# Ledger of designs, part 26: VHH binders against Extracellular exo-alpha-(1->5)-L-arabinofuranosidase ArbA (arbA)

Target 1, 316 residues: Extracellular exo-alpha-(1->5)-L-arabinofuranosidase ArbA (arbA), of Cellvibrio japonicus (p95470)
Amino acid sequence: KQVDVHDPVMTREGDTWYLFSTGPGITIYSSKDRVNWRYSDRAFGTEPTWAKRVSPSFDGHLWAPDIYQHKGLFYLYYSVSAFGKNTSAIGVTVNKTLNPASPDYRWEDKGIVIESVPQRDLWNAIDPAIIADDHGQVWMSFGSFWGGLKLFKLNDDLTRPAEPQEWHSIAKLERSVLMDDSQAGSAQIEAPFILRKGDYYYLFASWGLCCRKGDSTYHLVVGRSKQVTGPYLDKTGRDMNQGGGSLLIKGNKRWVGLGHNSAYTWDGKDYLVLHAYEAADNYLQKLKILNLHWDGEGWPQVDEKELDSYISQRLK
Below, E stands for the ipSAE of ESMFold2; O stands for the ipSAE of OpenDDE; V2 stands for 0.75 times the mean of E and O plus 0.25 times the DockQ between their complexes.

## First folded at step 17 (VHH; framework vhh_sonelokimab_d1)

Design m5 (from m1 with Y102H; at its last look DockQ between E and O 0.71; V2 from the best seeds 0.00; counts 0 for: pae E 4.1 > 2)
Fold by ESMFold2, look of step 17:
Structure m5 (fold): chain B 316 residues (1-316), chain A 122 residues (1-122)
Amino acid sequence: as target 1 above (316 residues)
Amino acid sequence: DVQLVESGGGLVQPGGSLRLSCAASGFTFSSYVVGWFRQAPGKEREFIGAISGSGESIFYAVSVKGRFTISRDNSKNTLYLQMNSLRPEDTAVYYCAADQWHSRSWGDSDYWGQGTLVTVSS
């Protein structure tokens, strides 16, 4: 059986890779080779104390994790929300190690980083992804639908926005002015992830709709900027805040829709990590780890045939 | 066809115990996250907890932590809920569910049972 995963992010500790997935309490898998995966742990054994205040219908699912190593600690960011709503918050929990056999293994929840409120905020506080700039400042990107994707400075301990606050819009799609601010709307963009490569920051984003079986339109686009704050421009020079975005990869008949990627440089090579819906298996989401290549102009490329050749294996 | 069938409900006094079962068929049970929910009359459905496919990891709602234990037997395709120290507020119809999509919520696209009634009263 392949690894069924949603919103995959991963990191390495020593010789072991750890994969984090949306689900009740955030599911964690481990691997020595990024192909064969074992269940490792669940980050939460009970709900965050504030979860039902933010989302009254909370059902145990914590969404869209990101994992970030900083000064000997592992920061796991997570989202509490309800589908189609921006009554949402991003939280963070911290651990000294990812090895559950260690006496130092203990997730310590640090609470809410940011919270969105309907009609007050034209953004949705989910889908965090962390990037450090070349000056050592750490930023969080986030967002889903509404007014699109945002970026803000984190404070020194990475648990809150910096003071004074600094926020930027980094990507958005057109939204009907007639749509009430409490509704998600037609701007189908979410799940930012930023990778530094060479002279550029590359912003990946998911466009379209996930989770519609054969009708899913979810796919990945990219833009780049010399500044972490943007503007992020696509291959034609179009600003991602103005609807720009160059196609990186889209689904096909076998893998209908895909997205919510992360991207990494490991051992001198670059990788794109994402989930893809398998038509032959009732459109269940499967882990994909694809090689990320760069063309002569410095744009990322993925060979779509690797959707068929990368096959994960769940060992338990 | 896919089925989830709860059993073991009934009348119990406060402080008592019950064990619920959920029998699964029509899918590969061991590959699904499964969970328990409850719904009191006139109230919204409440999440109780979930257990991983292997059974090694369990998540509990704060309202039941320490009193309820979720387990599964993959050889029998059965999910269990051991309920101890029952209180009148635990009175509800209890449902099991299997997460078909590994999506962002339990919903109509997941498999659900028909429920079993638990009444806690003196």
Scores: ipSAE 0.301, ipTM 0.698, lowest interface PAE 4.1, mean pLDDT 89
Fold by OpenDDE, look of step 17:
Structure m5 (fold): chain B 316 residues (1-316), chain A 122 residues (1-122)
Amino acid sequence: as target 1 above (316 residues)
Amino acid sequence: DVQLVESGGGLVQPGGSLRLSCAASGFTFSSYVVGWFRQAPGKEREFIGAISGSGESIFYAVSVKGRFTISRDNSKNTLYLQMNSLRPEDTAVYYCAADQWHSRSWGDSDYWGQGTLVTVSS
């Protein structure tokens, strides 16, 4: 049986890989080879105490985690939201270790990093992703739909926006200004993830719709910038804030709705981590780890055939 | 024919206990995350908790944590909700649902039961 993750992110502690997924309490898997995965734990056994305040219709799903290591600690960011609404918040919980057998293992929830409010904010506080720039400043990118993807400086503790606050818009799709601000709109963009590679920062984003089984239209686009704040330009020079984005991968009839990726450099190799809906299994989402390559111009590439060759194994 | 059938509801005094069951049929029960919801009159449907296919992962709402326990028996295709220390505010119709986490919301759950009434009153 394959690992059925959604919005996967990954990190390593020692010789063990850990995978985090959207789901009840953020599901965590562990692996020694990034192929065979075992259930490890969940970050939460109970919904955050503030979840219902932020999202009254919260129904148990914690969304779109990101895991970030900083000064010997693990920072796990997560989202509380409801589908189609921007009554959302990104929280963070911190641990000394990811090994549940360790006496030091304890997730300590630090609470809300940011919260979006309908009619006030033309952005949605979901899909966090963390990146450190060349100066050591740590940033969070996030967002979906509405006014697109945002980036802001984190404070030294990585728990709140830095003061004074610094915000940037980094990617958008077209939206009617006449639409009610509470509505997500037609700007089908979400799940930013930034990777530093070579001379550039690469912004990955998911376009289209997720979570619709065979009707999912997710696909990945990319742009790059020499500065973490942008502008991120696609292969044609179009700004992602102006609707730009170069197609990286869109899947096929067997694997549809590819998206919500993360990207990593491990041991000198680059990887693209994402979920895809498998047609042969009633479009249940599956983990995919693809090799990330770079062409002569420094643009990322993946081999679509690896969707068939990488098969995760969930071990009991 | 897919069915989820809740049972075990009834009248109970505050501080009492009740155990609900949800019998599933017509689909591969062990492949689904299953969960409990409740809806009180005039209120929105409320998430109670969910348990993964293997039973290894359990997630609770704050409102029931420490009082309610979710479990499942895949050999019997049955989901359970043990409710202890019941309160009047626990009065509601309780529903079971089955989902494979295809979406980020239970609103799109694959299967729902018809519900069983739980009344907590002196």
Scores: ipSAE 0.740, ipTM 0.882, lowest interface PAE 0.8, mean pLDDT 95
ESMFold2 (binder alone), look of step 17: mean pLDDT 82; pTM 0.818

## First folded at step 18 (VHH; framework vhh_sonelokimab_d1)

Design r1 (at its last look DockQ between E and O 0.87; V2 from the best seeds 0.00; counts 0 for: pae E 3.7 > 2)
Fold by ESMFold2, look of step 18:
Structure r1 (fold): chain B 316 residues (1-316), chain A 121 residues (1-121)
Amino acid sequence: as target 1 above (316 residues)
Amino acid sequence: DVQLVESGGGLVQPGGSLRLSCAASGFTFSSYVVGWFRQAPGKEREFIGAISGSGESIFYAVSVKGRFTISRDNSKNTLYLQMNSLRPEDTAVYYCAADQWYRSWGDSDYWGQGTLVTVSS
């Protein structure tokens, strides 16, 4: 059986890789080789105390984790939301280790980082991803639909926006001016992730619609900037805040949609981590870890055949 | 076609116990996160808890943790809810569901018809 995963992110502690997935309580898997995975733990055994205040329809699902290691601690960011709504918040929980056998293993929730409110905010507080810039400043990107993707400076303990606050819009698609601000709208963009490579920051984003079985149109685009704050430009020089975005990879007949990626450099090689919907298995989402290659102009490339050749294995 | 069928509901006194079953057919039960929900008259459906496909990971709502136990038997395609120390506020129709998309429990997921649990003297 393959690893069923949604919104996958990964990190390493010692000789062990840890994978985090959307789901009730955030599911954690571990592996020694990034192919064979076993259940490790969940980050939450019960809901965050504030979850039902933010989303009254909360049903146990915590969404879109990101995992970030900073000064010997592991920061797990997560989202509380409901489908199609921007009644949402991003929270953070912290652990000294990811090894459940350690006496130091304990997730300590630090509460809400940011919260979006319908009609007040033209953005949706979900899909966090953490990036440190060349000066050691830590930033969070986030967003889904509405006014698109944002980036803000985190405070020193990584649990809140910095004071004074610094926020940037980094990508968006056109949204009908006729739509009420409470509606998600037609701007099908979400799930930012930023990777530093060479002199550039590369912003990956998911375009299209996830989660529609065979009708999913979800795919990945990329832009780049010499500044973490942007502007992020695609291969033709178009600004991602103006609808720019160069195709990185899209689905096919077997893997009908894909996205919500993370990206990493491990041991001098670059990887794209994502989920893809498998037509032959009721469109359930499967883990993919693909190689990122770079062309002569410094743009990332993925061989679509690797969608078929990477097959994870869930251990018992 | 796909079916989820709850059973084991009934009348029980406060402090009592009851065990619910949810029989699954028409899909690969062991591939799905499955969960329990309840709905009291006039209230929104309330999440009780969920269990991973392998049975190794269980999540409970605060209102039931320590009193309710979720388990599954993949060889019998059956999900269970053991309810102990029952209170009048546990009175509800109890539903089981199978989570198709990992994002939320919605109309496109598989749901049972419900079984009534009444906790009263």
Scores: ipSAE 0.365, ipTM 0.730, lowest interface PAE 3.7, mean pLDDT 90
Fold by OpenDDE, look of step 18:
Structure r1 (fold): chain B 316 residues (1-316), chain A 121 residues (1-121)
Amino acid sequence: as target 1 above (316 residues)
Amino acid sequence: DVQLVESGGGLVQPGGSLRLSCAASGFTFSSYVVGWFRQAPGKEREFIGAISGSGESIFYAVSVKGRFTISRDNSKNTLYLQMNSLRPEDTAVYYCAADQWYRSWGDSDYWGQGTLVTVSS
C-alpha cells in the first residue's frame, strides 16, 4: 500500500526521514530509506484553539505544512482555512526532536504567524514555505489565488513577520479587478516553494485545480531569480508576477493532479517531492519523490517515468 | 451504492453517555479517513473528530476532547463515537462522513443521514 499524502514536505533527523502531510492534525511518517514509510505521529491531536476564530467552518483539516530546521529546533508551519475562502491563518508549532520516543518530544504551538481576512487582504494565508537567503535571513513564501503568491521576512524567532515588515509579490495570475475581493477568482496559483541552487533561487508553484480526482488540473511550473525577493523569471524571461511560469511536470493519464511540491538537496542530490493522483486507485493522492535534474541552462527537469517507478510503501 | 448509516442517537440526561455507530457500505471503508460532525438547530455544522484509515491517528475538536472517543472497526466497516459526560450543548444531529483526505470535507465526500442526540434533564 502506498502512502496517501497530500502536500508533502520532508526533512531528516539523524538517519531518519520524516514526511509531513495535509490532514487532520498534520500526519507524520518516518522512513530510513524514503521508500518504506511508517506512521510516526500527528502534530496535533486536537485542533488549534484559535482555528475556529480564524475559520468558523474549520473542518479538521490542517493544510499544507512546511518543516524547517533552525538552531536545533524543528519549525512546523501549517494552515487553517476553508476551501475557496481566505479566512485563513498560518501557524507554527515547534519541537526539539521529531522522534516520538524521545523524552524531549513535544510540539509547542506558537500560534498564528499571519492571518488573512476577507475584504481586507487580497491574499490567502495558506501554503507556507520557508527559505533562507545567502545572508541567513529567513523568509516565508505563501499564498493561493487572489493576488497570488507573497514573500515576507520572518523575525528572528521565526514566529512572526519581521519589523519593520518587508513584503514582496513573487507570482500571480490574471485576476479581474472588478471581482469581489472575497472571491478566490480565476488566478489558479498556489503552493510556492523556493529552492536555492547554483546562482539562482528557484520558485516552484502549482497551477490549476487540485482535489477533484480525475478532473484535477494541478501541475507544476517554475521560475528563477538571483535574488530571493525576485523577480522570478521563467524560461522565456516572463516574470512570474506577470503570469509567467515554465512547465516542469504535468502528469499523464495514470497520474494527474501533480503539484504542491517541495524540493530539496540531500547528500549532493536534488529531489522533487510532490503528490500525484493515481487513476488506477480512484485518484487517491500518492507520495512521489522524483530526481531533480538540471539542463545546460540551469533549469530543473524531472523524468515523468519516475512517477511509475517510485512507489512508496506504507508499512505497519 | 455508497451508504453511511448512523445509529444510536436518542435522549440522554446531562452527564450521561451514548455510543453512536456509523455503518458504511459500497466503498473500501479502510481506505478512507472517516469522521463525525454535528449540527445543532440554528447553528453551523461542526467538526467533531476524524480517524485515519488504519485507525492509528485520531484528531478531535476542542469542544469534545476528553469526553468523546472516536474509533473504527474496519472488519465491520463501522465508525463509532463514544460520548461521555454529555452536556445540553451537545444536542444536535450527528453525522458521519468519509473522505479520501483531501483538503476539505465537502460534497464529493460521503455523508450519512444523521442521528439525533438530545441531552436534556
Scores: ipSAE 0.725, ipTM 0.880, lowest interface PAE 0.8, mean pLDDT 95
ESMFold2 (binder alone), look of step 18: mean pLDDT 82; pTM 0.831

Design r2 (at its last look DockQ between E and O 0.81; V2 from the best seeds 0.00; counts 0 for: pae E 5.7 > 2)
Fold by OpenDDE, look of step 18:
Structure r2 (fold): chain B 316 residues (1-316), chain A 121 residues (1-121)
Amino acid sequence: as target 1 above (316 residues)
Amino acid sequence: DVQLVESGGGLVQPGGSLRLSCAASGFTFSSYVVGWFRQAPGKEREFIGAISGSGESIFYAVSVKGRFTISRDNSKNTLYLQMNSLRPEDTAVYYCAADQWYKSWGDSDYWGQGTLVTVSS
């Protein structure tokens, strides 16, 4: 049986890999080889106390985690939201270790990092991703639909925006100015993730729609910048903040709805981590870990054939 | 055909206990996160809790934590909700659901018809 995850992110503690997924309480898996995975824990056994304040229709699903190591601690960012609404917030919970067997294992929720409010904010506080720049400053990218993807500077303890606040728009798709601000609109962009590689920061983003089985149109695009704040330009030189984006991977008849990726460099190798919907399994979401390659001009590439060759195993 | 059928609802006094069941058929039950919801008259549907396919992980709403217990028996394709220390505010129609996406509960998910729980002296 494959691991069924959505919006996967990964990190390593010692010789153990940990995988985090969207779902009730954020599901955590562990692995020694990144192929065979075991259930480890959930970050939450109970909904955040503030969840229903932010999203009255909160249905128990915590969205789109990101895991970030900083000064010996693990920062797990997560989202509370509802489909089609920007009544959302990104929270953060912190742990000393990811090993549930450790006496130090305890998730401590630090609360809301940012919150989006309909009619006030033309952005959606979901899909956090953390990146440190070359100077050691830590940033959060986030967003979906509305005004697109945003980036802001985190404070020293990584729990709030830094003051004074510094924000950047880093990617967006066309949206009518006449559309009600509470509406998500047709700008089908979400799930930013930034990878530092070579001379550039690479911004990955998901375009299209997820969660529609065979009708899912999710796919990944990418741009790059020499600065973490952008502008991120695609292969043609078009700014992602002006609708730019170069196709990285779209999938095929067997694997659709590819997206919401993370990207990592581990032990000198680069990886793309994402979910894909398997047609043969009624489009159930599956974990995919693909090798990330670079062409002669420094653009990322993946082999779609690896969608078939990488098969995760869920162990009991 | 996919079916979820709730049972066990009824009238109970405050402080009492009740156990609900949800019988599933027409899909691979063990592959799904399943959960409980409730809807009181004039109120929005409220999430109660969910349990992973294997039963290894359970997640609760704050409103029921410590009083309600979710479990499942995959050999029987059945989801359970043990409700203890019931309060008048727990009065509602209770629904079971199976989550297809692990992303959100919605119209694309599988839902039962509901069973009424009334807590009253």
Scores: ipSAE 0.711, ipTM 0.877, lowest interface PAE 0.8, mean pLDDT 94
Fold by ESMFold2, look of step 18:
Structure r2 (fold): chain B 316 residues (1-316), chain A 121 residues (1-121)
Amino acid sequence: as target 1 above (316 residues)
Amino acid sequence: DVQLVESGGGLVQPGGSLRLSCAASGFTFSSYVVGWFRQAPGKEREFIGAISGSGESIFYAVSVKGRFTISRDNSKNTLYLQMNSLRPEDTAVYYCAADQWYKSWGDSDYWGQGTLVTVSS
């Protein structure tokens, strides 16, 4: 059967690819070919020490991972949250290797990077994604609903914001003026991911609602900027902080709720990695790895037919 | 026509063991994360642990790790909870739940009706 994932991110070590998914303890799969996947491990066997303080009803789900290699270490960022609330935090755990058979394999949790609190913060501390700029500075993008997507500098250890802090708004949609700050609101935007390509940084974002089976409206939009901090502009020149965003891919009758992507350059080619809900299989989410192509104006494109042609295989 | 039905609850002495079962029907069981919760009288529902669709990834709450074991048999569409070294504070109604989205275990997820476990002498 196919690989069931949510919020997939990937990296490689040696000849092995590793895939990380939302779920109990962050589920890890491995593959030699990005098509055939086997279970590898989980990052957590029990809750992070701070999880119940942030989410009193913590239920074992760690959300929206991102994986980043830096100076010989693997940094796994993860989120603790509750659906529809911004009582949330992004944490980080670190490993020297992703190979569970190595004596050096050990996830060492480094605690909270950032935390959002209802009514104090008009942002939601989930959906991290890491990008290094052209000068080697490492940034984290994040956000879901509320005041949208943010970007901030990480410190040298990649475990907290830099001091002095530098934060930027990179995308948002208009909130209803009738919503108070404790509510997620009507601004259906989340899950930023930034890819550097040529002279541009490309910001991908998810618009709409996930997780509604056939009623999901989730789809991907893109903007670009010559600076990692923005402004990110769509194809018509509209700022993503002002509602801009050019459609990259949306669902069809067979595959709905496309969003929460990552994007990578591997072996000289570019890829979009995401989950898609399969209508014919009770809208269960499946891994998709699609080719990311570039038009003559430098905008990314995906061929929607690849949703049908990429089929992952879960091995025993 | 989704159903989750717990069984195996009852009265047990402190230090004893009990095995709970949760029979599932009406959905593709092997594609769902399934888990156990409990609720003591007057308390909020407490997460016990969860197991991935394949059974390979198992997560336990700190309060029960080392005493409780979660397993599943996908050929029988059944989730299990083996409870050892039981204590009076383990007294609760135990619920199973299934979630395929790897999200919060909310009211729209699949839940059982519960089975009572009482630990007392």
Scores: ipSAE 0.206, ipTM 0.653, lowest interface PAE 5.7, mean pLDDT 87
ESMFold2 (binder alone), look of step 18: mean pLDDT 82; pTM 0.829

Design r3 (at its last look DockQ between E and O 0.55; V2 from the best seeds 0.00; counts 0 for: pae E 4.5 > 2)
Fold by ESMFold2, look of step 18:
Structure r3 (fold): chain B 316 residues (1-316), chain A 121 residues (1-121)
Amino acid sequence: as target 1 above (316 residues)
Amino acid sequence: DVQLVESGGGLVQPGGSLRLSCAASGFTFSSYVVGWFRQAPGKEREFIGAISGSGESIFYAVSVKGRFTISRDNSKNTLYLQMNSLRPEDTAVYYCAADWYGRSWGDSDYWGQGTLVTVSS
């Protein structure tokens, strides 16, 4: 069997890679080779203490994790949301190690980082992704639908916004001014991820709709900026806050939709990590780890054929 | 067609036990996270717990942890809920579910019709 995964992110500790997935308690897998994966643990055995307050209809899923290593600690960010609303929050839990056999292994929840409230906020507090700039400042990108993708400075311990706060809009799609602020709307953009490469920060974003079986339109776009705060421009120079975004990869007949990526540099090579919906297997989402190449103008490229050739293996 | 059918509900005294079953058909059961929800009349649906496809990972809501046990038998395409130390507050219609996502735009949820559990003297 392949690894069924949603919103995959990964990191390395020692000789072991760890993969984190949306699901009840955030599912964790481990691997020595990034192809063969074994169940490792869940980050939560029960819901965070604040989950039912934020989402009265909490369904057991903690969404859209990101994993970030900083000064010897592992920070796992996660999302709680309500169906059809931006009553959402991003939390963080911290561990000294990812090895569950270690006596130091313990997830210590640090609570809510940010929370969105319908009518108050024209943004949705889900889909976190962490990036450090070239001055050592750590930022969180986030967002899904509504007013799009945002970026803000984190405080020194990476658990709250910095004081004074600094927030930026980094990408959005058109939203009707006639829509009530409590409604998600038709601006189908979410799941930011930023990778620093050379002189640029590259913002990846997911456009379209996931989770519609054969009708899924989910795909990845990219823009870049010399500043972590933007503006992020696509290949034609169009601002991602104004609908810009250059296609990186889209689905095909076998893999009808894909997105919610992360991206990494390991051992001098660059990788794109994402989930893709497999038509032949009831459109279940499967892990894909693709090589990320760079053209002569510095834009990322992936070979679509790797969707067929990368096949994860779930170990028993 | 996808079908989830709960059974085993009924009347039980406080402190008693009951085992619910959910028979699944029309999809590859072992590939899905499956779980239990409940809804008391006039109240919102409440998540109870979930179990991974192979059964190696189980997640419980705080309200039931230690009293309820979720298991599955993939050879019989069946999900189970063992309920112990039942309280009147556990009175509800119990639903099994597969492939729920919880985001506003998900459209792949599978739900059963429910089975009533009544806990009373």
Scores: ipSAE 0.298, ipTM 0.680, lowest interface PAE 4.5, mean pLDDT 88
Fold by OpenDDE, look of step 18:
Structure r3 (fold): chain B 316 residues (1-316), chain A 121 residues (1-121)
Amino acid sequence: as target 1 above (316 residues)
Amino acid sequence: DVQLVESGGGLVQPGGSLRLSCAASGFTFSSYVVGWFRQAPGKEREFIGAISGSGESIFYAVSVKGRFTISRDNSKNTLYLQMNSLRPEDTAVYYCAADWYGRSWGDSDYWGQGTLVTVSS
């Protein structure tokens, strides 16, 4: 049986890999080889106390985690939201270790990092992703639909925006100015993830729609910048903040709805981590770990055939 | 045909216990996150808890944590809700639901018709 993850991110502690997924309380898996995965834990057994304040219709789902190591601690960012609404917030919970068997294992929720409010904010506080720039400054990218993807500077504790606040718009798609600000609109962009490689920062984003089984149109695009704040330009030189984005991977008849990726450099090799919907399994989401390559111009590439060759194993 | 059928509802005194069941059919039960909701008269539907396909990950609303226990038996295609220390404010119609993607309880998901739980002296 494959691991059925959504919005996967990974990190390593010692010789153990940990996978985080959207699910009941943010599901955590562990692995020694990144192929065979076992259930490890969930980050939350109970909803955050502030969840219903932020999203009155909160239905128990915590979305789209990111995991970031900083000064010996693990920062797990997560989203509280409602589908199609920007009544959302990104929170952060912190642990000393990811090993549940450790006496130090304890998730401590630090609360809300940012919150989006309908009619006030033309952005949606979901899909956090953390990146440190060349100067050691840590940033959070996030967003979906509305005004697109945003980037802001985190404070030293990585729990709040830095003061004074510094924000950047880094990607967006066309949206009618006449559309009600509370509506997500047709700008189908979400799930930013930034990877530092070579001379550039690479911004990955998901375009299209997820969660629609065979009708899912999710796919990955990419742009790059020499600065973490952008502008991120696609292969044609178009700014992602002006609708730009170069196709990285779309999938095929067997694997659709590819997206919500993370990207990592581990031991000198680069990887693209994402979910894909398997047609043969009624489009149930599956974990995919693909090798990330670079062409002669420094653009990322993946082999679509690896969608068939990488098969995760869910072990008990 | 997909079906979720709740049972076990009824009248119980405050402090009492009740066990609800949700029998699923017509789909691959073990592939779904399943959960419980409730709706009291004049109130919005409220999330109670959810359990992953394998049954290993369980998540609760604050309002029921420590009193309610969710479990599932995939061999029987059944979801359970053990309710202890019941309070009058727990009075509601209780619904089970199945979520394919584990992201949102939407219209594309499967819902039961509900079972009434009344907590009263």
Scores: ipSAE 0.656, ipTM 0.853, lowest interface PAE 1.0, mean pLDDT 95
ESMFold2 (binder alone), look of step 18: mean pLDDT 83; pTM 0.832

